# Designs tried in a protein design chat: VH-VL binders against Putative bifunctional riboflavin kinase/FMN adenylyltransferase (ribF). Part 22

Target 1, 179 residues: Putative bifunctional riboflavin kinase/FMN adenylyltransferase (ribF), of Geobacillus thermodenitrificans (a4it50)
Amino acid sequence: MKVHEANQGLTLPGSVVAIGAFDGVHQGHQAVLRQAVERSRQLGVESVAYTIDPPPRCRFQGSRMLTTLQEKLDRFAVLGLNHAVVAHFDERYAARRVDAFIRELTALNPREVIVGQDFRFGRNREGDVALLRRHFPVRIVQTVCCADGQRISSTRIRELIERGEWEQSTVLLGWPLSS
Short names: E, the ipSAE of ESMFold2; O, the ipSAE of OpenDDE; V2, 0.75 times the mean of E and O plus 0.25 times the DockQ between their complexes.

## First folded at step 15 (VH-VL; framework fv_iratumumab)

Design u3 (from r2 with light chain S31R; at its last look DockQ between E and O 0.86; V2 from the best seeds 0.83)
Fold by ESMFold2, look of step 15:
Structure u3 (fold): chain C 179 residues (1-179), chain A 117 residues (1-117), chain B 107 residues (1-107)
Amino acid sequence: as target 1 above (179 residues)
Amino acid sequence: QVQLQQWGAGLLKPSETLSLTCAVYGGSISYYYWSWIRQPPGKGLEWIGYIYHSGSTDYNPSLKSRVTISVDTSKNQFSLKLNSVTAADTAVYYCARDWGLYAFDIWGQGSLVTVSS
Amino acid sequence: DIQMTQSPTSLSASVGDRVTITCRASQGIHRWLTWYQQKPEKAPKSLIYKASSLQSGVPSRFSGSGSGTDFTLTISSLQPEDFATYYCLQYDDYPWTFGQGTRLEIK
């Protein structure tokens, strides 16, 4: 797997791009990322995980990261991604015009862009799926739930870890803690 | 094919407010930024500011205290106001489509605004 | 703000000449540079975007090159309609900024 900084200009002749913070690469994230790998193979193009570091919740709200960046990247590699594009998330990045993100994606020549529900980007969250669809084919992946019907999220996993519920947090995460 | 037409008063006295409107034809104002740029006689081009269809703006710091850009998506128009003009504000003013892939790719015809000294 | 410096400020040339105009950025702008042509009392016309991509309807005698800080516009065989002022614009980071212009005049 090749790792790139977002501002250093990876260009591809075609791709499938999954976008997200992917903190922890929990089982819900894995569903999205595996779909990107499968679609890229079907279309004969390379798969890309576009991710931000640190996650916005960690930057804006002080939430603890579930993984280091390197742990996240290692998990992407295990899932079979060809590339990871890492954007540093700070106040400057959050204030960018929506077309800054469109520029970065355009260089990847996406045959398909895969995002979660309610995906937003750019200054004041002015970028939305409607804007993305003007430029790229977009798939929206629905919320993934665990066996008990509860939504799998990085927030829920952090809460379980803070309460010392290690076995349940590992089930939702799908990886060994501290691996 | 997208076209921009602009209009507004061309002769002002010092301290008045410059007001220009730009209409977008053959396309939607939505999902692009829209900029104003000016060019004093015999000089280069100066970016004034932009607006997004959401109403979000940004302005050249040198003009920020005096400039307002607004948008009316129902009319497919956006406008420029520049308060408290002086002779230094004499210029041709242009509206332009503004997008990060192509820069300023579509321009209005230009409006000469003269501020009497 | 990123400063854009064009060279030369003015240039005299004859029909048929090969002409180059340069633009230097005060910091790296990747390939986010466009070139404009402006004739008297007319709006600027986009020629080249993303350093080297030719705008639709622009003759192939125009070309652009460069990345980082140093960029060139080339006119391979100057035509009578090419006498104008040329501007570069960086659009890597806000505020977007123009070069000061290059007047291309007939000898």
Scores: ipSAE 0.750, ipTM 0.869, lowest interface PAE 0.8, mean pLDDT 90
Fold by OpenDDE, look of step 15:
Structure u3 (fold): chain C 179 residues (1-179), chain A 117 residues (1-117), chain B 107 residues (1-107)
Amino acid sequence: as target 1 above (179 residues)
Amino acid sequence: QVQLQQWGAGLLKPSETLSLTCAVYGGSISYYYWSWIRQPPGKGLEWIGYIYHSGSTDYNPSLKSRVTISVDTSKNQFSLKLNSVTAADTAVYYCARDWGLYAFDIWGQGSLVTVSS
Amino acid sequence: DIQMTQSPTSLSASVGDRVTITCRASQGIHRWLTWYQQKPEKAPKSLIYKASSLQSGVPSRFSGSGSGTDFTLTISSLQPEDFATYYCLQYDDYPWTFGQGTRLEIK
């Protein structure tokens, strides 16, 4: 897998792009990323994971980071992604207009963009799936739930870890716990 | 085909407030940014500020303290207010559709605003 | 703010001539540069976006090139309707800023 910094000149003739913070690369994230790899193979193009580091909740709310950037990238590689694009998340990035993100994605020539149900982007989270669909074909991956019917989320995993619920957190992650 | 039409008072006295409105026809105001640009007689162009259809704004630092841009999605319009005008604010004011791929790709017809005592 | 400096400020040419206008940014590395044409009493019209992409409906005699801080607008064979004022615009960093303009007059 090739790793790129956001807006550093990566250009592709075509791609399938999965987008998200992907903190922990838990089972819900894996569903998005696996679908990107599968669709890229079906379409004969390369797959891209566009991710943000650090995660927004970690940067502005002080939440625990579930995985380091390197761990995240290693897991992307295991899932078969051809490229990872990493955006440095700071005040400047958070203040970007939604069209700045759109023109960034344009360089990847997305044949399909894959996101989670609650995906938002840009300043004040003004960008949504409806905006993306005006520019790219967009596929929404259904929420992944655990055995008890609850949604798998990074927030829930953090809470389990804070309570010392190691086995439950590991199950939801689908990976060993990060150090 | 999207078109912009603008209107507002063209003659002001010093210290008054400039007020212009731009209406979008042939398309929705949604999912684009909308900017105001001005051009003093015989001079170049200056960006004033933008607004997104959700209401978020940003202004040129040179005018920020005096400028307010607003949007009315129900009317498919956005507006410019510039307070405490002086002779230096005499210019043709343009509204424009604003998008990062193309910058300003659709323009209004322009409104001449003259500030004179 | 980023200052955009155009050269020349004014230019006289004849129909059929090859014309070149340059725009230099005061700082930074730029990718998003637009060229505008403006005729008297009219709003500017977009010719080139993203430094080298021809806007829809614009004649192929217009072309844009450049990167970093130096950009160029070229008219391969000047036509009568091309006499106007031209502006460059950087739209990488806010505030977006225009060049001072180049007035292209008939010789």
Scores: ipSAE 0.877, ipTM 0.931, lowest interface PAE 0.6, mean pLDDT 95
ESMFold2 (binder alone), look of step 15: mean pLDDT 93; pTM 0.943

Design u4 (from r2 with light chain K50R; at its last look DockQ between E and O 0.91; V2 from the best seeds 0.80)
Fold by ESMFold2, look of step 15:
Structure u4 (fold): chain C 179 residues (1-179), chain A 117 residues (1-117), chain B 107 residues (1-107)
Amino acid sequence: as target 1 above (179 residues)
Amino acid sequence: QVQLQQWGAGLLKPSETLSLTCAVYGGSISYYYWSWIRQPPGKGLEWIGYIYHSGSTDYNPSLKSRVTISVDTSKNQFSLKLNSVTAADTAVYYCARDWGLYAFDIWGQGSLVTVSS
Amino acid sequence: DIQMTQSPTSLSASVGDRVTITCRASQGIHSWLTWYQQKPEKAPKSLIYRASSLQSGVPSRFSGSGSGTDFTLTISSLQPEDFATYYCLQYDDYPWTFGQGTRLEIK
């Protein structure tokens, strides 16, 4: 797997791009990432995980990261991604115009962009799926739930870890907790 | 197909407010940025600021204290106000469609604004 | 702010000539550069975006190249309608900034 900084200007002749913070690369994230790998193989192009570091909740709300950046990238590699594009998430990145993100994606020549529900981007979260669909084919992957019907989320996993509920946190995460 | 038409007063006295309007025809104002650019007679081009259809703006720091850009999505129009003008503000003012893939790809016809000495 | 310097500031050429105009950025702008043509009393017209992509409806005699800090606009065989002022614009970072212009005159 090749790792790129977003500002390095990776250009591909074609791709399938999965986008997200992917903190922990939990089972819900894995559903998005596996679809990107599967679709890229069907279309004969390379798969890309576009991610940010640190995750927005960690940067703005002080939430504990579930993984280091290297652990997250290692998990992408295990899932079979060809590339990871990492954007440094700070106040400047969060304030960018929506077309800055469109510009970065355009260089990857996406045959398909894969996002989770309620995806937003750019200054004041003015970027949405409708804007993406003006430029790219977009697939929305539905939220993955655990056996009890609750959504798998990084927030839930952090709560379980804080309470010492290691077995349940590992089930939702889908990876060992030690890295 | 998409065309921009602009209008507003062309002769001002010092301290007055410049006010220009730009209308978008043959397309929607939504999902693009819209900029104002000016060009003093015989000189180069200077970006003034932009607006998104949400109302979000940004301005050239050199003009920020005096500039307001507004959008009216129901009329498919956006506008420029520049307060407290001086002779240095004499220029042709252009509205333009603004997008990060294509820069300024569609321009209005231009409005000459003259500020008397 | 990123400063854009065009060279030359003016030049004279004959119909049929090959003409090049250069633009240098004060810092790297990747390929986020557009070339404009402006005739007297007219708005600028987009020729090239993203350094090398030809805008729709623009004749193929126009081409652009370069990345980073150094960019060129080339007119392969000058036509009478090409005598105008040419501007580059960087659109990598805000504020977007124009070069000072290059006036192309008939010999």
Scores: ipSAE 0.758, ipTM 0.869, lowest interface PAE 0.8, mean pLDDT 90
Fold by OpenDDE, look of step 15:
Structure u4 (fold): chain C 179 residues (1-179), chain A 117 residues (1-117), chain B 107 residues (1-107)
Amino acid sequence: as target 1 above (179 residues)
Amino acid sequence: QVQLQQWGAGLLKPSETLSLTCAVYGGSISYYYWSWIRQPPGKGLEWIGYIYHSGSTDYNPSLKSRVTISVDTSKNQFSLKLNSVTAADTAVYYCARDWGLYAFDIWGQGSLVTVSS
Amino acid sequence: DIQMTQSPTSLSASVGDRVTITCRASQGIHSWLTWYQQKPEKAPKSLIYRASSLQSGVPSRFSGSGSGTDFTLTISSLQPEDFATYYCLQYDDYPWTFGQGTRLEIK
């Protein structure tokens, strides 16, 4: 897997792009990323994971980061992604207009963009799936639930870890806990 | 096709407030940014500021303290206010649609605003 | 702010001539540069966006090139309707800024 910094000139003739913070690369994230790899193979193009680091909750709310950037990239590689694009998440990035993100994605020539149900982007989270669909074909991956019927989320995993529920958190992650 | 039409007072005295409105026809004000640009007589172009349909704004630092841009999605319009005008604010003012891929791609017809005592 | 230096300030040419206008940015702006044409008493019209992409409906005699800090607008064979003022615009960083303009006059 090739790793790129955001806005550093990566250009592809075609791609399938999965977008998200992907903190922990838990089972819900894996569903999105696996879908990207599968679709890229079907379409004969390369797969891209576009991710932000650190996660917004970690950067602005002090939440515990589930995985380091390197761990995240290693897990992307295991899932078969051809490219990872990493955006450094700071005040400047958070202040970007939604069209700045759109023109960034345009360079990847997305044949399909894959996101979660609650995907938002740009300044004040003004960008949504409806805006994205005006420019690219967009596939929404359905929420993945655990055995008890609850949604798998980074927030829930953090809460489990804080309570010392190591086994349950590991199950939801689908990977060993980060050291 | 999308078209912009603008209107507002063209003659002001020093210290008054400039007020212009731009209406979008043939399309929704949603999903684009909308900017104001001005051009003093015989001179170049200066970007004033933009607004998104959600209300998010940014202004040229040279004018930020005096400028307010607003949007009315129900009327499909956006407006410019410039406070405490002087002779230096005499210019043709343009509204425009802007987008990061194309910059300003659609323009209003322009409004001449003259500040004179 | 990013300063855009446009040259020449004015240019005289004849119909059929090849014309070149340049724009230099005070810092790298990648390819986020647009060329505009403005005629008297009219709003600017977009010709080239993203440094080299021809705007829809613009004649093929117009072309743009360059990246980083140096950019060029070329008119391969000047037509009577091309006499106007031309501006470059950087939209890489805010505030977006224009060149001072190039007035293209008939010789």
Scores: ipSAE 0.767, ipTM 0.898, lowest interface PAE 0.7, mean pLDDT 95
ESMFold2 (binder alone), look of step 15: mean pLDDT 93; pTM 0.940

Design u5 (from r2 with light chain T34A; at its last look DockQ between E and O 0.93; V2 from the best seeds 0.84)
Fold by ESMFold2, fold request of step 16:
Structure u5 (fold): chain C 179 residues (1-179), chain A 117 residues (1-117), chain B 107 residues (1-107)
Amino acid sequence: as target 1 above (179 residues)
Amino acid sequence: QVQLQQWGAGLLKPSETLSLTCAVYGGSISYYYWSWIRQPPGKGLEWIGYIYHSGSTDYNPSLKSRVTISVDTSKNQFSLKLNSVTAADTAVYYCARDWGLYAFDIWGQGSLVTVSS
Amino acid sequence: DIQMTQSPTSLSASVGDRVTITCRASQGIHSWLAWYQQKPEKAPKSLIYKASSLQSGVPSRFSGSGSGTDFTLTISSLQPEDFATYYCLQYDDYPWTFGQGTRLEIK
């Protein structure tokens, strides 16, 4: 797996791009990322995980990261991604015009872009799925739930860790805890 | 194809407010940025500011205290206000479509605004 | 602000000549450079975007090259209708800024 900074200008002849913070690469994230790998093989192009570091919640709300960046990247590699593109999240990145993100994605020549249902980007969250669809084919991934019907999320996993519920947190995460 | 038509008063006195409107034809104002650019007679081009269809703006720092750009998506129009004009504001003013892949790819016809000295 | 300096400020050339106009940025702008043609009393017309991509409907005698800080517009065989002022624009970072212009006169 090759790792790139977003500002380095990776160019590909074609790709399937999954976009997200992917903190912890929990089982919900794994479902998305495996789909990107499978779709890339079906379409004969390379798979890309476009990820943000640190996650916006950690930057704006002080939430603890479930993984270091390197641990996240290692997990992408285990899942079979061809590339990871890492965007460094700060106030400058968050304030960019929406077309800055479109520029970065355009260089990857996406045959498909995979995002979550409420994906937003750019200054004041003015970028949305409708804008992405003007430029790229977009697939939206819905909520992944565990056996009890509860949503798998980084927030729930952090809560389980805070309570010392290690076995449950590991089941939802699908990896050893970072510590 | 997309076309821009602009209008507004062309002769002002010092301290008045410059007001121009730009209408978008053959396409939607949504999902693009829209800029105003000006050019004093015989001189170069200066970017004034942009607006996104959401209403979000940014302005050239040299003009920021005096400029307002607004958008009316229902009319497919956007506008420029520049208050407290002086003779230095005499220029041809252009509206333009603004997108990070193609820069300013579509321009209005231009409006000459003269501020008496 | 990123300053854009064009050279030459003006030039004269004959129909059929190859002419070049250069534009230098005060800092790296990658390839986010556009070229415009402006005839007297007319709005600028887009020629080139992203340093080297030809805008739709622009004749192939126009070409652009360069990256980083140094950029060139080339007209391979000058035509009578090419008399105009040419501007470069950096659109890498705000404020977007134009070069001061190059006036091309046909001998």
Scores: ipSAE 0.764, ipTM 0.877, lowest interface PAE 0.8, mean pLDDT 90
Fold by OpenDDE, fold request of step 16:
Structure u5 (fold): chain C 179 residues (1-179), chain A 117 residues (1-117), chain B 107 residues (1-107)
Amino acid sequence: as target 1 above (179 residues)
Amino acid sequence: QVQLQQWGAGLLKPSETLSLTCAVYGGSISYYYWSWIRQPPGKGLEWIGYIYHSGSTDYNPSLKSRVTISVDTSKNQFSLKLNSVTAADTAVYYCARDWGLYAFDIWGQGSLVTVSS
Amino acid sequence: DIQMTQSPTSLSASVGDRVTITCRASQGIHSWLAWYQQKPEKAPKSLIYKASSLQSGVPSRFSGSGSGTDFTLTISSLQPEDFATYYCLQYDDYPWTFGQGTRLEIK
């Protein structure tokens, strides 16, 4: 897998792009990423994981980071992604207009964009899937739930870890816990 | 075919507040940014600021302290207010559709605002 | 702010001529450069976006090229209706800024 910094010149003739913070690369994230890989193979294009680092909750709320950037990238590679694009998440990035993000994606010539159900982007999270669909074909991956029917989320995993629920955390992650 | 129609007072005295409105026809105001641009007589173009339907704004630093842009999604309109005008604010003011891929692709007809004592 | 410098400030040409206008940015703006045409007492009209993409309805005699800091607008064969003032616009970063304009006059 090739790793790229956002806005550092990566251009593709076509791609399938999975987008998310992907903190932990947990089972819900894996569903999105695996879908991107699958669709890229079906369409005969390369797959891209577009991610941000650090995760917003870590940057602005001091939340525990579930996965280091390197671990995240390693997991992307394991899942079969051809490219990872990493955007540095800071105040400037968070203040970007929705069309700045859309414009950035055009360089990847996405034939399809893969996101989770609650995906938002841009300043104050003003961008949604409806807006994104005006510019790209968008596929929404259904929320992945654990055995008890609850949604798998980074927030929940973080809470489990904080409570010392190591086994359950590992199950939801789908990977060993980060050291 | 989206079109912009603008209106507002064209003659002001120094220290008064400029007020212009731009209405969007043929499309929703919700999917683009909307900007104001001005052009003094015989001079070039200057971007003033933009607004999104959520109310998010940004202004040209040269005018930020005096400019307020607002949006009324129920009327599909957005407005410009410029406080404490001087002769230097005499210009044709344009509203425009604003998008990062296409820049300013649709313009209003322009409104001449003259500031004189 | 990013400064945009157009060259020339004015030029005279004849119908049928090939005309070239240049715009230089004070820093790299990738391909986020637009060209506008403005006739007297009229609003600017979008011609080119993203440096080289022709706006819908614009005649094919108009073309744009360039990336980074140097950009060019070309009119392959000047028509009577093309005499106007032309502006470049960088929209890579805020505030978006225009060139000072190029007045294209009939010779």
Scores: ipSAE 0.909, ipTM 0.950, lowest interface PAE 0.5, mean pLDDT 96
ESMFold2, look of step 15: ipSAE 0.759; ipTM 0.871
ESMFold2 (binder alone), look of step 15: mean pLDDT 93; pTM 0.943
OpenDDE, look of step 15: ipSAE 0.869; ipTM 0.929
ESMFold2, fold request of step 16: ipSAE 0.743, 0.754; ipTM 0.859, 0.867
ESMFold2 (binder alone), fold request of step 16: mean pLDDT 93, 93, 93; pTM 0.944, 0.939, 0.944
OpenDDE, fold request of step 16: ipSAE 0.902, 0.902; ipTM 0.944, 0.943
ESMFold2, look of step 16: ipSAE 0.730; ipTM 0.863
ESMFold2 (binder alone), look of step 16: mean pLDDT 93; pTM 0.943
OpenDDE, look of step 16: ipSAE 0.892; ipTM 0.940

Design u6 (from r2 with light chain D93E; at its last look DockQ between E and O 0.89; V2 from the best seeds 0.83)
Fold by ESMFold2, look of step 15:
Structure u6 (fold): chain C 179 residues (1-179), chain A 117 residues (1-117), chain B 107 residues (1-107)
Amino acid sequence: as target 1 above (179 residues)
Amino acid sequence: QVQLQQWGAGLLKPSETLSLTCAVYGGSISYYYWSWIRQPPGKGLEWIGYIYHSGSTDYNPSLKSRVTISVDTSKNQFSLKLNSVTAADTAVYYCARDWGLYAFDIWGQGSLVTVSS
Amino acid sequence: DIQMTQSPTSLSASVGDRVTITCRASQGIHSWLTWYQQKPEKAPKSLIYKASSLQSGVPSRFSGSGSGTDFTLTISSLQPEDFATYYCLQYDEYPWTFGQGTRLEIK
């Protein structure tokens, strides 16, 4: 797996791009990322995880990260992604115009862009799926639930870890707990 | 084919407020940025500021204290106000479509604004 | 802010000449550079975007090259309608900034 900085100017002849913070690369994230790998193979192009580091909630909300960046990248590699594009998330990145993100994605020549239901980007969260669809084919992935019907999310996994519920957190995460 | 038409008063006295409007024809104002740019007679081009259809703006720091850009998506228009003008504000003012893939690719016809000395 | 410096400031040439205008950025801007042509009392007209991509409806005698900090606009064989002022604009990073212009005059 090749790792790139978002502003480094990576250009691909074609791709399938999954976008997200992917904090923890939990089972819900794994469903998205495996779909990106499968679709890229079907289309004969390369798979890309476009990820934000640190996750926006960790940067702006003070939430604890579930993984280090390197742990996240290692998990992407286990899932079979060809590339990871890492955007450094800071005040300047958060203030960017929405077309800065469109510019980065355009260089990857996406045959398909895969995002979560409530995906937003850019300054004041002004970028949305409608804007993405003006430029790229977009697939929206649905929330993944565990067997008890509760949503798998980084927030819930953090809460379980804070309570010391290690076995349940490991089930939702799908990896050994980081330490 | 998208076209921009602009209008507003062309002769001002010092301390007055410059006010220009730009209308978008043949396309929507949504999902692009829209900029104002000015050019003093015989001089180069200076970016004033932009607006997104959400109402978000950014301005040239040298003008920020005096400039307001607004948008009316229902009329497919955006506007420039520049307060407290002086002779240094005499210029041709342009509106332009503003997008990170193509820069300023569509321009209004220009409005000469003269501030008497 | 990124400073854009055009050279020359003015240039005299004859119909049929090959003309080269350069633009230097104070820092790397990748290929995010646009060239404009402006005739008296007219709005600027986009010629080339992303350093080398020809804008729709622009004659093929216009070409752009360069990346990083050094960029060139070339007119391969001047026509009478090409006598105008030319501006570069960097659009890599806000605020976007123009060069000071190059006035191309008949010799």
Scores: ipSAE 0.779, ipTM 0.881, lowest interface PAE 0.8, mean pLDDT 90
Fold by OpenDDE, look of step 15:
Structure u6 (fold): chain C 179 residues (1-179), chain A 117 residues (1-117), chain B 107 residues (1-107)
Amino acid sequence: as target 1 above (179 residues)
Amino acid sequence: QVQLQQWGAGLLKPSETLSLTCAVYGGSISYYYWSWIRQPPGKGLEWIGYIYHSGSTDYNPSLKSRVTISVDTSKNQFSLKLNSVTAADTAVYYCARDWGLYAFDIWGQGSLVTVSS
Amino acid sequence: DIQMTQSPTSLSASVGDRVTITCRASQGIHSWLTWYQQKPEKAPKSLIYKASSLQSGVPSRFSGSGSGTDFTLTISSLQPEDFATYYCLQYDEYPWTFGQGTRLEIK
């Protein structure tokens, strides 16, 4: 897997792009990323994971980061992604207009963009799936739930870890817990 | 095809407030940014500021303290207010649609605003 | 702010001539430069975006090149309707800024 910094000139003739913070690369994230790899193979193009680091909640709310950037990239590679694009999440990035993000994605020539149900982007989270669909074909991956019917989320995993529930958190992650 | 039409008072006295409105026809104001640009007689172009349909704005630092841009999605319009005008604010004012891929791609017809005592 | 410097400020040419206008940015702006044509009493018209992409409906005699800090607009064979003022615009960083303009006059 090739790793790229955001807005550093990566250009592809075609791609399938999965977008998200992917903190922890838990089972819900894996569903999105696996879908990207599968679709890229079907379409004969390369797969791209576009990710944000650090996660927004960690950067602005002080939340515990579930995985380091390197751990995240290693897991992307295991899932078969051809490229990872990493955006450094700071005040400047958070202040970007939504069209700056669209401009960035355009260089990847997305044949399909894959996101979660609650995906938002750009300044004040003004960008949504409806905006993306005006520019790219967009596939929304359904929420992945655990055995008890609850949604698998980074927030829930953080809460489990804070309570010392290591086994349950590991199950939801689908990977060994990061040290 | 999308077209912009603008209107507002063209003659002002010093210290008054400039007020212009731009209406979008042939398309929705949603999902684009909308800017104001001005051009003094015989001179170049200066960007004033933009607004997104959600209401987010940014202004040229040179005018920020005096400028307010607003949007009315129900009317498919956006407006410019410039306070405390002087002779230096005499210019043709343009509204435009802007987008990161194309910059300003659609323009209004322009409005001449003259500030004179 | 990023300053855009155009050259020349004015230019006289004849129909059929090859014309070149340059624009220099005070710092790197990648390829985020647009060329505009403006005729008297009219709003500017977009010719080239992203430094080298021809806007829809614009004649192929217009072309743009460059990246980083130095950019060029070329008219391969000047036509009577091409006499106007041309502006470059950087839209890499806010505030977006224009060059001072190049007035293209008939010789």
Scores: ipSAE 0.836, ipTM 0.918, lowest interface PAE 0.6, mean pLDDT 95
ESMFold2 (binder alone), look of step 15: mean pLDDT 93; pTM 0.942

